# Designs tried in a protein design chat: VHH binders against WD repeat-containing protein 86 (WDR86). Part 11

Target 1, 376 residues: WD repeat-containing protein 86 (WDR86), of Homo sapiens (Human) (q86ti4)
Amino acid sequence: MGGGGSALRVCADHRGGINWLSLSPDGQRLLTGSEDGTARLWSTADGQCCALLQGHESYVTFCQLEDEAAFTCSADCTIRRWDVLTGQCLQVYRGHTSIVNRILVANNQLFSSSYDRTARVWSVDKGQMSREFRGHRNCVLTLAYSAPWDLPSTPCAEEAAAGGLLVTGSTDGTAKVWQVASGCCHQTLRGHTGAVLCLVLDTPGHTAFTGSTDATIRAWDILSGEQLRVFREHRGSVICLELVNRLVYSGSADRTVKCWLADTGECVRTFTAHRRNVSALKYHAGTLFTGSGDACARAFDAQSGELRRVFRGHTFIINCIQVHGQVLYTASHDGALRLWDVRGLRGAPRPPPPMRSLSRLFSNKVGCAAAPLQPA

## First folded at step 22 (VHH)

Design xk (from x1 with D110K)
Fold by OpenDDE, fold request of step 23:
Structure xk (fold): chain B 376 residues (1-376), chain A 122 residues (1-122)
Amino acid sequence: as target 1 above (376 residues)
Amino acid sequence: EVQLVESGGGLVQPGGSLRLSCAASGFTFSDYWMSWVRQAPGKGLEWVATISQDGSETDYVDSVKGRFTISRDNAKKSLYLQMNSLRAEDTAVYYCAREPEYYFGWDNFKKRGQGTLVTVSS
């Protein structure tokens, strides 16, 4: 029973639950968004709060930390850009008419999804909306972006791909693929019988994986719109997805995490130690980390599926987790950010599988017995 | 509109018992998992107990196991928390909460009542 190690640090400066946690690209900073209507920047080195981002008029739903700026979205229907050094609000993006659920910053563009049934793209610098993606019949929950350079250079794809592709998931049971440049819906991915809660892109494969309240994961070709595979073994809503090395990890309301082969759809592992829903997943260096509604984080050996450690200390659901180096970060609805030491969780490097000595294949010289030429 | 109204809170001596009730309206009560959560003074929210739609499954935070019992009456659209062997540490505002539909962080426990105060004091 691996001793539930104490947190390295508990950061309890938020006055409400923490809804999301974002790690900076360099891993030096964390951004938290909270029910208290604020976001906070933290140093990963010491867990100190570096800045309080105050300005939203309602709870922060999601946040994204970039190198030069922090981004938050809120139930106040706005998105805000913040200076990461001063904590000052640099820009307010106005246009959504309902809760902004998720944001994504990529290629100097800000993408947003909202309960107003739209997704939008904004110029980061100008603060202006460049495109509105309208077509979903219900709330847009999740989004992912594929950059133009990640798309195949096919003539059809080139026109469609000039600005990249935005993939959105909605409570209407569909995912949509949008041409960012034109704002047009490229494909509607139909098949789920429940809300699309999460999605991840396999950019090299041009494949989207969607998780739904219908307890399925589905793989889609984002160019053709074709459903490639259905993953059907979960018994509850698929809440979160992680794609790592052609493995799909899924967290579900059924209290399990499953690992799937992306290409075949085969479930190769099930992780079952959770007492409540799995709310967050993060793969790092052979370890699968999970957050759960049972207020615990867990570390599993990703290959064996063995539970290595339980991180106890939160008192409410862990909404988001991040891992950098030897530290696990957990953000909970209890209002706390916790830092955990994850040293020693690296399973002994499995000895490289014995090099099957290629030697034996060469010997079967099938002696082509030359049939004797019968003399004419 | 989803409404949850907690009742039954009050002052109780250590070792005492209290039964909390929650009246639900504005949604199909039987379709949702329900939970009790609490907030002690100066602390964050803490999950206490959860019950499945039909009541066949229940779970509890470890600190209340064996002392608290969550139950529901779908016909009455009511959720209950029987609290026995109460301790000072159980002092909190108790909230009846509907489990989220989509399990987004910000959606978690948005559908809760105003709470009922339980004070355990000698």
Scores: ipSAE 0.788, ipTM 0.914, lowest interface PAE 0.6, mean pLDDT 91
Fold by ESMFold2, fold request of step 23:
Formats: structure tokens, C-alpha cells, sequence
Structure xk (fold): chain B 376 residues (1-376), chain A 122 residues (1-122)
């Protein structure tokens, strides 16, 4: 049987695994970052590679695409900004001393996290570091940002007025909340007994949800540092999170996705079908899309939990997914980007109103850590 | 540091058999799921087989099911792949791979060996 999972397009130009996939805000371009040390820009209209971004001296770990600029980070300890029309490298951000794991562009600032145990903020245009966030005792794996105007209790003090809060998660088992303007650690979120792999912020950026190798998710007030809830039904590392209104979706090394009430911590649904780790999640219009270490993506009816479609074709781990319009995009360690037609996948009854936050607007996968895993 | 060393590759006739071995060091072998992953010339990486920590669960890509058997010996810190009824399409470099620590995409295939070449040809 051929099912309904055939790809619209297969983009195979990379000569190594694709570690991350980013869609431009206007939906016209895709950016892929690869083990081959390059990034590539693709047109969403026809799937053609329209630029090759060369310059990194080691594999590209993560990327973020804006309308006029692409940003990449690498195991070469640098971040690069690229012109999306010409492919020219416009800026190299130097200072990290180990792998740069994650970046985030928000409020005309560039944030980064690194295995050198620091996070940093950089001037996008000038290329210089504005602040170093030092205090984690091990690698900084993930980050999220809450703008000053999204915080409920951010007075107009000079030090805090334009900076906002950066939240970081680390292999040291903590998350930390930093005042961006001063560089000072405002809170340390203690409770996890394993690495903090993934992190999402609510709107307006007041509550953080963290997922960990300790198989739990935890909710925190980022202003007070108080642990609010622990979510304890997973039996393996929590690899990715997605927050949809008052629901938390989590993907795990235990081969399941779970849906939780954010307010109570109650698990209300478990999605099964995966043969290995669940690497990526995306909720879209009543449909829950997943990417897995078993090389398949899947679509579930979010309300009923029923498996609607399996997307077969990749030969190795799916590292990242995106959904935009009527297209599912999957990026894999097999080196391919695949585009799938998802017309006709209509989900449960009308979803609640969408959340409004800058962290959500600038990060389509607010709760995902990069690194889905095949079993062994 | 994690070390994985594959051996047992070589030239074999179609229909023949080979046994691949992987010696592990630098980590607690019995704590991790292990996999074999292959790369045919000019092709992308393909998952072949996976085995749980205690060996109680195994899984295989459909094209090798019934022909290949993954196994492990935790006392010897070794992973094995018995390959029977080999076909030309099985020609590839075969890698022994361990589950990553932190589940990032770029980290998925870093805990692996240098590979051993299997060539299936008359």
C-alpha cells in the first residue's frame, strides 16, 4: 500500500545530516543547517536550493531564518549572519570557546548558548558581545527570551527597561533566569535531577516549562523562581515541548507524546505509534504532527488521539519539523529535506484563540531541544 | 571519551554471510541502546538495526528483516551484527552507534565508530 505519505519534494543537496530547519516569517524561504558544515536556503514555492552558505569550519548545529538575514551557529564556536539574497556572510560573532548549541534572534538582539558553560547576547549589526551570562556549572543547552513588554511586573528602570529576561537550561540540572540589561542571574530554577533539554515560555513569558533527562517536565514562575508543578508520567527523557494555549505537548525517548493540562499537571492523552524517540512536535489546526527517530513523521487528531497519517521516506532520524500552510517540512540526519502535502488533514473542533508572545512569534518550536534520538 | 571500533567487514559474494563486531569503551555499555547504521556509496545514512540495553528488544529496517540479527554481550562490551543472505544493495560502510546523551540533532550520530566496509559483489 502506498498510503498517503508520499513527499511533494525531496531536497537532497546537503552532503551530511540536516541538524535544523527554519522557515522565514513570511513563509517564502527555508534554511537548513548541516553536518557538512554548510547551510542552504530553499524556496518554498518550488523547493529549489537558492543559496549555499559556506564559511563555517565545522558542522552547523542550529539556524534561524529572518526575512532578510539568515543566522547559523556551529561547533566551530562561531555564529554567522548571512544575506538571504546573495548568500554573502555579513558578520561573524566570535567569543564562545566551545560548540554553540542554540541561537535566538529577538528584539534586534542575538542570543546564544554554548558548551563553554555560558550564554551571550550580541549586537546583531555591530557583531560585538553585549553581555555574557556566566554561572551554569556545565553546558548551556537551550534558551528562551521574554521581552520587557511581555513581563507583568517589569518597571521602567534604566537597567531593565529594554533588556527583558533570558531563560537558559543546562546539563547542570538547572535553568537560570537572567536580566539581559545587567547580565545578572535573577533566579536559579532547581529541581531537575538530570539535564534540562527543552524549555518553553508562556504568554506573557511569566511561566517556564522545562523538560529533562530525568523524565519529568516542570513548571516555574520565572519571576519568583518557584517550582509550580511536576509532570511525571513519561518513562524516558523529555526531548521536546510545545505549548498550545493551556495544553503542553511533550515528546519523549519513551516513544510517546503526552498532552497535559498546563494548569493542573494532569496527563489527558498519550499518543502512541512511534518505534523510537519522538524528536519533534508541532500542533497545527487540530492536528498534532510528530517527527521520530524511526525516520517517520506522523499526524494525529489532537482531540481523539487517532493516528491519521504516516509520512514515510526518510532513512534515518528526523531532527526537525515545521508546518506552514498546507505543507509539512521534515529535516533528517539522512541529509534530506522533505516537503509533504497535508491538505485535508482537519483536526478536532475549533481550537482556542492563539497565544500572543514574542517568544512564540520568533520561535516556531519554542519547546523543542535539537537532538531527536533513534534508540541507540 | 566514547570509543567504538567496528570490525569484520570485507568482500563477500551475494548470498554469503558476514559477522560485524563493535568493541566499546569509555562509557557504561550496558546503560545504552545501540544501533547499526550504514551508508551506501553516494547515499545518505540508513538505520539498520537497534537493540535495547539488556537485549530484550530489537528492531530492523524492513529490507534486512529476517536476514540480519543484532546482538550484544554486555560483559564483553561488544555489539554484533550477523548478516546472512547478503545482497549487492547491502554494500555500505557500517557504523556502530550509541544513543546520544542529550538528544540534539547534531549529536545523534557523534557517538559512533569510524565504520567497516562491507562489499557484496561477484
Amino acid sequence: as target 1 above (376 residues)
Amino acid sequence: EVQLVESGGGLVQPGGSLRLSCAASGFTFSDYWMSWVRQAPGKGLEWVATISQDGSETDYVDSVKGRFTISRDNAKKSLYLQMNSLRAEDTAVYYCAREPEYYFGWDNFKKRGQGTLVTVSS
Scores: ipSAE 0.707, ipTM 0.885, lowest interface PAE 1.4, mean pLDDT 87
Fold by ESMFold2, look of step 22:
Structure xk (fold): chain B 376 residues (1-376), chain A 122 residues (1-122)
Amino acid sequence: as target 1 above (376 residues)
Amino acid sequence: EVQLVESGGGLVQPGGSLRLSCAASGFTFSDYWMSWVRQAPGKGLEWVATISQDGSETDYVDSVKGRFTISRDNAKKSLYLQMNSLRAEDTAVYYCAREPEYYFGWDNFKKRGQGTLVTVSS
């Protein structure tokens, strides 16, 4: 039988706000990072806390969960790796001199961004910093990674591209593209007149989308550094982005979500109902889920824009959401993780985007390079 | 150096009134939305009320609508919460909070005061 229900479970074990929520790739576990200086692992099968990850000496800012390892970063200037089965701390990554704001684990590499104006890459297993990415004039807020297999390759250029590209966004109003193997800044993406708050990559298309306090989203070719498009209809900071095929969804301090055609910049829908900023969004199976500073999550039919459900229960801002299977997960600065049954909440399929070439023409002939180019 | 200092809390009987004040310094007060956020014993943080930069727009959690009034005086760099018809459920530490600049989860509540305790009991 169809239908839906209210919250399946309220998980209130944390003694402070939850700053981030990560779902394992296999969908079996969740990781929460909290103001209380701990992280917690949860089973998706029954919603029970499976482990308390204790060791950070200040609040946990962000986390990423893999199938066998959990990663956390903190205002204590460290990153930690934890065994998912035992909860034991396996590695501490030291070197940052200020708040570690974000981390990303990809291609057996650990990337981090910090208020110390640097990003770094670390060997996951050895705990050693491999490269420091220095050049931003202010805090590094967000990061994304393009793997070597998503980049053009030639035999002469393979060492220069071997580690892939890291893209960073900063309060200095720029994004930067770094060659991971060399540590060299390949491009500086200039155009924003405010902090770069959010960043997503369209790979293999080599397009970055950045959102900013200047109320714009911008699209960039990360190889050439060319600004491809500006999305200008928001009237407040662009806080979060989601790329779904050829559609960009953006959440804003102007209390709306907007859907855009990535290739043209046309705003095709605005979702309204929020009483405060839109702090989180996730597209899933025709439904757009949002989290807001008004302490409510919402589900919209992505195609029609129709508000289908309001999820009430949190008492303060929802910082992060995830969707897996038939469950919406919401994490809030009220200290609770909530699980919501979203069965029967199907939206209409969105129309196919206008067909555009998803590849950009690049010269595949690159000379053998001793050192990567520095665009700045 | 953002500073927010709450005052005006205390013990009151049900049905009573209190006025909370918040003195702001270290930033341009008139540039930011301001909020009151409370934490009852053993519970999580709860948003109570929010006011726009010029005071023209306000909003409240449903449980306090009609009983609480948020206001601001930009010349005095002060935020206020007038609390009438107080109930036992309003017992909490009340925090004055500034709108975040960047909206990261960990940064959403860092620009706040130390709080003032309101206890509603006979």
Scores: ipSAE 0.718, ipTM 0.892, lowest interface PAE 1.3, mean pLDDT 87

